# Ledger of designs, part 18: VHH binders against Phototropic-responsive NPH3 family protein NPY3 (NPY3)

Target 1, 272 residues: Phototropic-responsive NPH3 family protein NPY3 (NPY3), of Arabidopsis thaliana (Mouse-ear cress) (q9fn09r205to476)
Amino acid sequence: DWWVEDLAELSIDLFKRVVSTIRRKGGVLPEVIGEALEVYAAKRIPGFMIQNDDNDDEEDVMEQRSLLETLVSMLPSEKQSVSCGFLIKLLKSSVSFECGEEERKELSRRIGEKLEEANVGDLLIRAPEGGETVYDIDIVETLIDEFVTQTEKRDELDCSDDINDSSKANVAKLIDGYLAEISRIETNLSTTKFITIAEKVSTFPRQSHDGVYRAIDMFLKQHPGITKSEKKSSSKLMDCRKLSPEACAHAVQNERLPLRVVVQILFFEQVR
Key: E = the ipSAE of ESMFold2; O = the ipSAE of OpenDDE; V2 = 0.75 times the mean of E and O plus 0.25 times the DockQ between their complexes.

## First folded at step 9 (VHH; framework vhh_8emy_2)

Design z1 (from y5 with D108Q; at its last look DockQ between E and O 0.70; V2 from the best seeds 0.00; counts 0 for: pae E 3.1 > 2)
Fold by ESMFold2, look of step 9:
Structure z1 (fold): chain B 272 residues (1-272), chain A 120 residues (1-120)
Amino acid sequence: as target 1 above (272 residues)
Amino acid sequence: QVQLQESGGGLVQPGSSLRLSCAASGFTFDNYDMSWVRQAPGKGPEWVSSISSSGYSTYYATSVKGRFSISRDNPSKTLYLQMNSLRPEDSAVYYCAAQWGYEPSEYQYRGQGTQVTVSS
């Protein structure tokens, strides 16, 4: 709407006051408030759309941190008011500007509610300076935990839940893809962390386990020094009976897999 | 039935840009890494660029790095190659290829190709 562009010209203090007044009076949909916040963020937060971390001025970083924290505090509670993409951009900015834990926790909760809307690239969030890994894997674990918590609450309230199964299927696909990608690019990804994340979505519906297999195979390819016990534990994440013909053909020739798994696949192929 | 259909080729002058597309059907696009491979007359196939199944990781041959940009749109099952600053040496038939596993140059599917000709 026309007034959202005009509001983006205001200082954060004036913006907050005007938006608060609009919300108090009512008659404006939460989606419009969310749009106003998104337009403001895109205009006033350096690098919001493209993730720019070039600013080294400490005073400017503190001012941007304060601006971001104010915008997070103004988010309408309604789920439909803001997109998952916008929330993830806010979360990425909160890491870059070192926002407080309360703001990150609130963003994580809201992203978890909409996690099925994310893509793999959204989950590749840079770790804080001084971290052990390039990518923040723990924050992704938190997002999955928030999703699982919300899904469990939905299950308790519903007797029939086709929408919940569709959401779980989308998240399973997302996390399988995330595990494949993070295995490819994060050299410090531990076997324990890989398995922990995979297990959180292991019971979710999938049309096949091809995505799980591809994630395991990338992990094994990029971590050739792991023990036989670790290979066995990782390989148990997939159900060989749920592999497509393409996946089975690849797996039986895959020297990275434990021999026991290859034999198991051959056995199931013979009986089908 | 698997189909990979390339489009967007043509005859252009040196320094021009072209955008190639590859429409995919008949397989689970999201489970494949995708590549562009080109073949000039009298030469063998030459790998140009690859992109991971998620679209996040991209790779380029040294001859095209900085000039070409690979991308994919998984909802529409489409692979793209943006080719800038084209040179006569880029003239070839360009194929898209789909790869299930992670072994180099082991493609499960390949398209029919689209002709790119760069000539003054």
Scores: ipSAE 0.725, ipTM 0.881, lowest interface PAE 1.0, mean pLDDT 88
Fold by OpenDDE, look of step 10:
Structure z1 (fold): chain B 272 residues (1-272), chain A 120 residues (1-120)
Amino acid sequence: as target 1 above (272 residues)
Amino acid sequence: QVQLQESGGGLVQPGSSLRLSCAASGFTFDNYDMSWVRQAPGKGPEWVSSISSSGYSTYYATSVKGRFSISRDNPSKTLYLQMNSLRPEDSAVYYCAAQWGYEPSEYQYRGQGTQVTVSS
């Protein structure tokens, strides 16, 4: 709507008042409100669209924090009112600006409700400076937990099992991709954390375990110094019976895998 | 059947730009890292660029860094290479390759290639 751009020129306080008035009067769809919020955020939050590391002024950060918290508080309650992408951007900014825990939780909850709509890049969230890792891995765990919680709630409401299985399968694929990527780019990713994240989706329905194998392989490649026990534990995340022929062919030649796993793969191939 | 089909090559002048495309089929594109490799006459294959399965991570050879840009569209199963500020030494057959990892030694699939010639 034409007025959305005009609203983005307003101060946050005035913007809030106007949007509140619009909501009270009725007649505007939640999706339009969501759009207004997204346009406002894109215009008024530095680096919102493209994450920039250059916020050096503490005063600016505090202002941005307040602005972001206000926007989060203005989110319509309807699930379809805002895109997963917008929510992810808000979450990324909320971490960057060190927003309150309540705002982060709310965003995580909302993202969890539609986690299957996210891509791998969406889950690569920068941690605040000074942390052990460049990326916030714990937040991804939180998102998965929220997804599981929401899925369970839907099951209680007698939603179709098929829908939930499809959603779980998509999330499993997403997390497999995430694990592969984060293993590549996060040098301080611990074996424990890797396994913890992977285990969150290990029971999810999947067509194949190719994705998780790739994640495992990438992790092992980037962590040559891990113990045999850790290697074994990581490899257990994969069901060798659910590997494609292509993945099997790669895996049987993979020197990073435990010999036991390789033997298992060979065994199952013979039984096919 | 696995297929990688490169296109977009041609004869161009130094300093010009060219965009290569690679259409993929017959495998799960989203599970593979993708790469561009090139081979000039009388020379061995040279790695040019790679992109992770998610598209988030990109890698470039020193010789092309700052001039070339790799990208992918997973829904359309297409790999791209934007080549700017082309030089005569960029002349080669460019191949699209798919691999589980980003290492050149792990290529599983490769296309027929497209010829790029940079000449005055």
Scores: ipSAE 0.810, ipTM 0.911, lowest interface PAE 0.6, mean pLDDT 91
ESMFold2 (binder alone), look of step 9: mean pLDDT 82; pTM 0.827
OpenDDE, look of step 9: ipSAE 0.796; ipTM 0.904
ESMFold2, look of step 10: ipSAE 0.364; ipTM 0.698
ESMFold2 (binder alone), look of step 10: mean pLDDT 82; pTM 0.830

Design z2 (from z1 with G101A; at its last look DockQ between E and O 0.86; V2 from the best seeds 0.00; counts 0 for: pae E 2.02 > 2)
Fold by OpenDDE, look of step 9:
Structure z2 (fold): chain B 272 residues (1-272), chain A 120 residues (1-120)
Amino acid sequence: as target 1 above (272 residues)
Amino acid sequence: QVQLQESGGGLVQPGSSLRLSCAASGFTFDNYDMSWVRQAPGKGPEWVSSISSSGYSTYYATSVKGRFSISRDNPSKTLYLQMNSLRPEDSAVYYCAAQWAYEPSEYQYRGQGTQVTVSS
């Protein structure tokens, strides 16, 4: 809509007033409001579409923080009013600009409602500078927690177990992928943190455990100095019976895995 | 059942661009890291580029860094290699390969390759 682009030319204060007036009058779909917000964000927030680390001016950061907080406050309440991708971009920017906890919580809640729509890259959120990790891993934990909370709420309202299982399966796959990626790129990922995140989805339904195995393998590869106990604990995250033949073939040759796990895999292959 | 089919190769002039594609089938594409490797006549295989299963992480050989770009589309099960500023030394058969993890020289699956020739 042409008017959405025009609105993006307004100051944030005027934009807020106009959008508020539009909403008050009615007749505009929440999705259109969401679109207007997204277009505004893309135009007015530096690095919103492409994360650039070049935000050197503190004054600019404060202004951007305020702008983001305003946009978050303007989000329509309807779940389908905004895309998961837009919410994730807002969250990433909110972390970068050190927005208030309330805004980050709200965004996390909303993302949690539709976490199955996210991609692995969406979950790779950069931590503020000076931290122990380059990526904010704790925020991913928060997103998973929100997902679980929202899923439970839906279960109370709707008896549709099947939809929830599908959603859980998708989120499990997502997190498996995330764990594999973060293991690769985050050198300071601790065994405890890896396991903590993995455990949050360990009970989720999966078609196969190939994803979690890959995550485990990537982690082990990047952490050759972990203890036998840690290796055992991490390996317990997967069910060897639920590995595909392809994964099994790889796993039986994997020297990083505990011998017990390899033996288990061999045993189950013979029984198939 | 498993297939990796490369395409997009050809004869081009130095400084030109090519885009290679690799169509994958018969395996769970999004569970694998994907790579391009090339082999020139009289030379051994050379790793060119890799991309993680999620597509987030990309890696390049020093010889192609800044000129080549690897990407993937998981829904269509396709791997791409955008090759810019081509040089005669880039002439080789380019292979698409799938790997469970970034392990040197261990590919679970590999295609038949596509010929790229850079010549004036």
Scores: ipSAE 0.811, ipTM 0.912, lowest interface PAE 0.6, mean pLDDT 92
Fold by ESMFold2, look of step 9:
Structure z2 (fold): chain B 272 residues (1-272), chain A 120 residues (1-120)
Amino acid sequence: as target 1 above (272 residues)
Amino acid sequence: QVQLQESGGGLVQPGSSLRLSCAASGFTFDNYDMSWVRQAPGKGPEWVSSISSSGYSTYYATSVKGRFSISRDNPSKTLYLQMNSLRPEDSAVYYCAAQWAYEPSEYQYRGQGTQVTVSS
């Protein structure tokens, strides 16, 4: 909508007043309010489209923090009103501008409701300066936990199992892809953290475990100094019976895998 | 059964742009890293660019960095290479290739290629 672009020119105080008036009158769908917020954030928050840490002006950070917290407070409650991608960009900005705990918690809850809509790149969130990892892995754990909590609520209400299984399958695929990518680019990813995240989605339905295998293989390739026990623990994450023929053919020749795993794959291929 | 079909090549002037596409079928596209490899007449294969399965990580040969841009669309199972500021030395057959991990000599699948010719 063209008036949405005009609202992005307003100061935050005037923007809030106009949007509040529009919501009170009730003639505008929540998704249009969400669009207005997204356009405003994209124009007024430096680096919103691509997370960036090159802002070191304390007054500018405080102004951006206040602006961001105001936008979060204005989010419509309807799930369809804002995209998961927009919510994740807000979360990335909230980390960069050190927004309060309550705003981060609400964003995490909202993202968890829609996590199956995310892409791997959405989950690659830069950690605060001075941390031991370049990427914030704990925040991703939180998002997965929120998703699990929401799916457990749906299960208790006896919602359609097909919808929950589809959502879980999409999240499993997302997290398998995330683990592969974070293994490639985060040199300080611990075996404990890798396994902890993988286990959160280990029971989710999958058409195959090829994605799990690829995540494990990338982790082993990029972390050759891990112990034998760590290799064993990470390799247990996949069910060898659920590998496709293509994945089996690759895996049986993969010198990074423990020999016991290779033998197990060969055995299951023989008996199936 | 596995198919990698390149398209978008052609004959262009120096300084022109081309966009190559690679349509994939017969395998789980989003479980693979993808690459572009080119081969000029009388020369061996030359790695050009790679992209991770998620699309997040991209890599370029020094000879093309800043001029070429690799991307992928996992829902449509398509790999792309945007080639800008083309030079005569970019003339080659361009192949797409798929790999579990970045290992320069081990591609699991490779296409038939599309010809790019830069000449005035």
Scores: ipSAE 0.529, ipTM 0.800, lowest interface PAE 2.0, mean pLDDT 86
ESMFold2 (binder alone), look of step 9: mean pLDDT 85; pTM 0.855

Design z3 (from y5 with G101A; at its last look DockQ between E and O 0.82; V2 from the best seeds 0.00; counts 0 for: pae E 2.8 > 2)
Fold by OpenDDE, look of step 9:
Structure z3 (fold): chain B 272 residues (1-272), chain A 120 residues (1-120)
Amino acid sequence: as target 1 above (272 residues)
Amino acid sequence: QVQLQESGGGLVQPGSSLRLSCAASGFTFDNYDMSWVRQAPGKGPEWVSSISSSGYSTYYATSVKGRFSISRDNPSKTLYLQMNSLRPEDSAVYYCAAQWAYEPSEYDYRGQGTQVTVSS
């Protein structure tokens, strides 16, 4: 839509007024409004599309913060009005520009509704500078919590159990992948945090526990000094019976795993 | 059953670009980290690049950093290596390899390789 690009040339105040007028008059789909917002964000927010570590001047940050908060306030209420990817970009920028808690919560809520559409990269959100971790792990916990909350709400509305299970399965896979990746790249990831996040999806349906195993293995690999107890606790996150033959073959040779787990895997493989 | 099939190799001039592909089958591609390794005549295998299962993390040997780019498409089960600014010393057989987790020189699966020759 040609007019969407034209709107992106406007100041944020004028943009807001125009969009508000359009909404009032009716006739424009929420998805089109969402598109207009996305195009505007891409054009007006530095690093929105590609995260650049360019330290903007403090004044610029404040302006960007205000702009972002305005855009968040303009999001259509309809779930289908904006993509999960756009919401994630907004959230990443929101964290980077230290937007208000309300805006971050709103974005987290919306992302939670669509969490199954996210990819692992989407969840790797950089923390503000000066923190203990390079990545904001707590925000991922929040997203999972929001997902669970939204799922429960849908259940109350008599949504198909099958749809929820599929969604949970997808989110489980997503989080497994995230845990594997964050274990690799975040050196300050604690055992407690790893387990806490993993436990949030531990009861979710899965086709296999290969993803969980991979996450565990990656974590163990990056934490050679982990205690036996912690190793045991981490290993309990996976069901050895639900490992694929490929995963089993790898796991039985994995010296990082507790011996008990290896023995269990061997036992179940023989019974198959 | 497991197959890694490399393609895209050939004879090119120095400074040129080449894109390698690796088609994977017979295993769960998205569970594996993928790597490119190369072997030149008379030399041992050399690690070139790796990419995590999610595609988020990429790693490069110092010799190719800034010139090569690794990527993957999980839905199509394909690994890629974009090679720019090729040099004669890049001449080698390039292998696609899969591994459950990053382990030095330990790969679960490896392809037959594709020949890359950089010569004037």
Scores: ipSAE 0.828, ipTM 0.919, lowest interface PAE 0.6, mean pLDDT 92
Fold by ESMFold2, look of step 9:
Structure z3 (fold): chain B 272 residues (1-272), chain A 120 residues (1-120)
Amino acid sequence: as target 1 above (272 residues)
Amino acid sequence: QVQLQESGGGLVQPGSSLRLSCAASGFTFDNYDMSWVRQAPGKGPEWVSSISSSGYSTYYATSVKGRFSISRDNPSKTLYLQMNSLRPEDSAVYYCAAQWAYEPSEYDYRGQGTQVTVSS
C-alpha cells in the first residue's frame, strides 16, 4: 500500500528481512505483500514490464537471477495475493535470467491456477535466440497443462462446478485468441503444434465456435503452403453446428476452407 | 443490428490532441480486427491504423506513426484512437471499421464517422 513504494528502495536482502518480519507478525493481508513484491520487481528488474535481451553481462545476469529467485521464494501461497499478469512477468524474467527449474515449475503451477485471468499478450513470450520461432509455444503448452491438471483436481472434489465451467470458458476464449494471434505472427507454427494446443481446450464450454473458426482461418491464411490433409485436420477442430449465423455467413464464402466443411455448414444450417 | 458509432471529433489547433472513440454493438467485437480510416473532402479513403482482435498487434500508416496510438477495450466493446501533434493534413472524417481476420480494404462494417478539423 502506501509503504510499498518505500520498501522498493531497499536492497534485496533488507527487503526480504522486512517482508519476512511483516508476514511473521501478521496483520497485513497477503494481497498487500503481493503488491510490495510487484512494485519491487517493477523497480529493480531491468525490463520487467517487457521481455528483452539487452543484458549480456554474465555478472549482472547472475545478480538478477538471484534477485528473481528470492522474489519467487517470497510469493504468498494464497491464490489471490498476486495477479496472473505479475506471475507471467516473473516467468518471462525467469527464462531471461535462467532461473532454476523449481522456480519456473512453481510459477507455471501458480499461473495455471489463474490462467483465465491472462490475456493473449501475456502468452506471447519470446523464445530463446537462435530458435526457428520468435515466440515460445512450449511454455504456453505447459501453462495450459497446469490449468487442465488443476481443473481436473477440482472436478474430482466435485466442488463449485459453476466456477470451473466459467474458468474453462474463459480459458477456451483465451486460447482461441492466442492461436489466432500466434498464427498471424509465427510463420514457423506447425499444423501439429496448432492442433495439439487447440485440442487441450477442445471440450471446454463455449458460447459458440466463432473463436475457433477465426483461429483456423488465420492459420490457413498465414500458412498457405500447408497440404490438403493438413487443412482437413485443422478444420476438424471446429464444430460447424456451433457456429453463429454471423460466422456461418463468413465461412460459406471463405475460399480457404475445404469444400467438405462449407457443405457441412450449409447442411447443418438447413437442418437446424 | 450492427452499429459502429464514432465520437470525439472536433475543431482544434495544430499541435493539439484528440481522442476518438468507437462504440460497437450487434456483433462479437472480440472476433474482429478493427481499423480507423479517414477521408478528407474530395479525396479517397485513407487507411490510418489497425489493431488485432486481441489488441496485441497494432499497425500504422507512415503519415501518422509516432503521433497516433490505437487501442481497444474488448469488455466495453470500444475502439480508440489517440491523436497527438495534429496537423492540418489530418483534417478528415474518421471512420472505425471491422473485419474478420482479413485485410486490407474488405471491411465488413463501417461507422458513420466523426469530423476532425485542424485549423490553419
Scores: ipSAE 0.428, ipTM 0.744, lowest interface PAE 2.8, mean pLDDT 86
ESMFold2 (binder alone), look of step 9: mean pLDDT 87; pTM 0.870

Design z4 (at its last look DockQ between E and O 0.87; V2 from the best seeds 0.00; counts 0 for: pae E 2.4 > 2)
Fold by OpenDDE, look of step 9:
Structure z4 (fold): chain B 272 residues (1-272), chain A 119 residues (1-119)
Amino acid sequence: as target 1 above (272 residues)
Amino acid sequence: QVQLQESGGGLVQPGSSLRLSCAASGFTFDNYDMSWVRQAPGKGPEWVSSISSSGYSTYYATSVKGRFSISRDNPSKTLYLQMNSLRPEDSAVYYCAAQWGYEPSYQYRGQGTQVTVSS
């Protein structure tokens, strides 16, 4: 809608007033409000669409923080009013601009409700400078926790078990992919953190454990100095019986895996 | 059953652009990192670019960095290579290859598409 673009030209204060007035009068769908917010964010928040490492002046950061917090406060309550992608962008920016904890929690809650719609890149959220890791891994844990909480609430409201299982399966796949990628790019990823995140989705239904295996393999590759015990613990995250033939073929030749795991895979292949 | 089919190659002038595509079938595409490798006449295979299974991480040979861009679409099982500012030395057969993670070997490879850059 043409008027959405026009609204994006307004100051944040005026924008807020106009949107509030529109909402009060009624007749506009929450999705349209969401769209207006997204367009505004894209135009007014630096690096919103594409994360640029541009060192913003401190003054600019404060202004951006305030703007972002305002936008978060304006989000419609309806679940379908905004996309998961938009929420993720808001979250990424909220971390970057060091927004308040309440805003981050709200965004995390909302993302948790739609976590199955996210992709791996969405979960790769940069941590503020000066931290132990380049990426904020804890926030991903929070998102998973929120997803679980929301799923449980839906179950209480008599939602079909099938829908929840599908959603869990998708989230499992997502997290497996995330773990594989973060293992590759985050050099300070600890074994404990890797396992902690993986365990949060370990009971989720999966078509296969290929994703888990890839994550494990990538982690092991990047951590050649881990102990035998840690290697064993990491390998326990996958069920060898649920590997595809392709994954099995790779795994049996993988020298990074514990020998016991390789033997198990060989055994199960023979009995198929 | 496994197939990688490259397309988009051709004869172009220096400074021009080409976009290569690789259509994948017969395997779980999103489980694999994908790569482009090229081979020029009289030369050995040269790694060009790679992209992680998620598409987030991309890697480029020094010779093509800043000119080439690798991307993938997992739903359509397609790998792409955008080649800008082409040079005569970019002339080669370009192959699409699939690899499980960061393995040094490719599990699958296509038949290749010819790219010729000449004035």
Scores: ipSAE 0.827, ipTM 0.919, lowest interface PAE 0.6, mean pLDDT 92
Fold by ESMFold2, look of step 9:
Structure z4 (fold): chain B 272 residues (1-272), chain A 119 residues (1-119)
Amino acid sequence: as target 1 above (272 residues)
Amino acid sequence: QVQLQESGGGLVQPGSSLRLSCAASGFTFDNYDMSWVRQAPGKGPEWVSSISSSGYSTYYATSVKGRFSISRDNPSKTLYLQMNSLRPEDSAVYYCAAQWGYEPSYQYRGQGTQVTVSS
């Protein structure tokens, strides 16, 4: 509808007033309100959809923070009203403009509802300057925790396991891919952090453990200083019985794996 | 049976664009980093570009950076190379290749597609 584009021309105060009035009167679907918010954000938030210049001053940051906080407060509660991609862009902007903790918590909760819709790139959220890592890994742990919490609620209240298992499978694949990518990027990623994240989704269904193996292998390759004990702990994340023949063939020749793991793979190949 | 099938090559003039595709089958595409490698007559193979299994990380040889764009679509098991501002020096057979993880050697390679840039 043309009215969502027209609203994006308004100041944030006028935009809020108009949208609030529309919502109070009813007759507009939540997903149309979500679209209006997304169009507004794309137009008004620097770098939301495009490259932004680096010349920020304090007044601009404060104005953008207030704008973001207002937009988050206006999000319809309905799950399908906004996309996961939009929510993640809001979260990334909220870190850049230092929004309050309550806005970040709400965004994290909403992203957790839809985490299976995310891509690995969505989860690569820049950490604050001076942190130990380039990307904020703790925020990803929070998103996974929100997904797990909400999935547990659905399991308790709903007998429709097919939908939850599909969502869990998608999230497992997402997190396996995230771990592989973050392991490639972050030389300072600790073994404890890698395992903590992997364990959150370790019981989720997977077609195979090839993705888990690839994440472990990438971690081992990019972190050559880890101890034998750490290699053992990381390798326990995968079930060698669930590796495809392709993954087994690679793993048997992989000098980065503990010898005990290679022996286990060879044993299971004899049974297969 | 593992198969990588390149397409989209052809004869074009300098400054033109081409989009190469590589259709993959017979292996778990999502588990592999993918690369484009080219070989001109009388020369050895030259790495062109790579993309991580997730699609997030992309890498380019200095000779093509800014002109070529690698991408992948994991649902359709397809790798792409968008080639802009083509030069005669880009003439070669272009191969797609698959690597398990962060490996320096390719596990699978296609038959290639010919790209010829000539007036």
Scores: ipSAE 0.479, ipTM 0.771, lowest interface PAE 2.4, mean pLDDT 86
ESMFold2 (binder alone), look of step 9: mean pLDDT 85; pTM 0.858

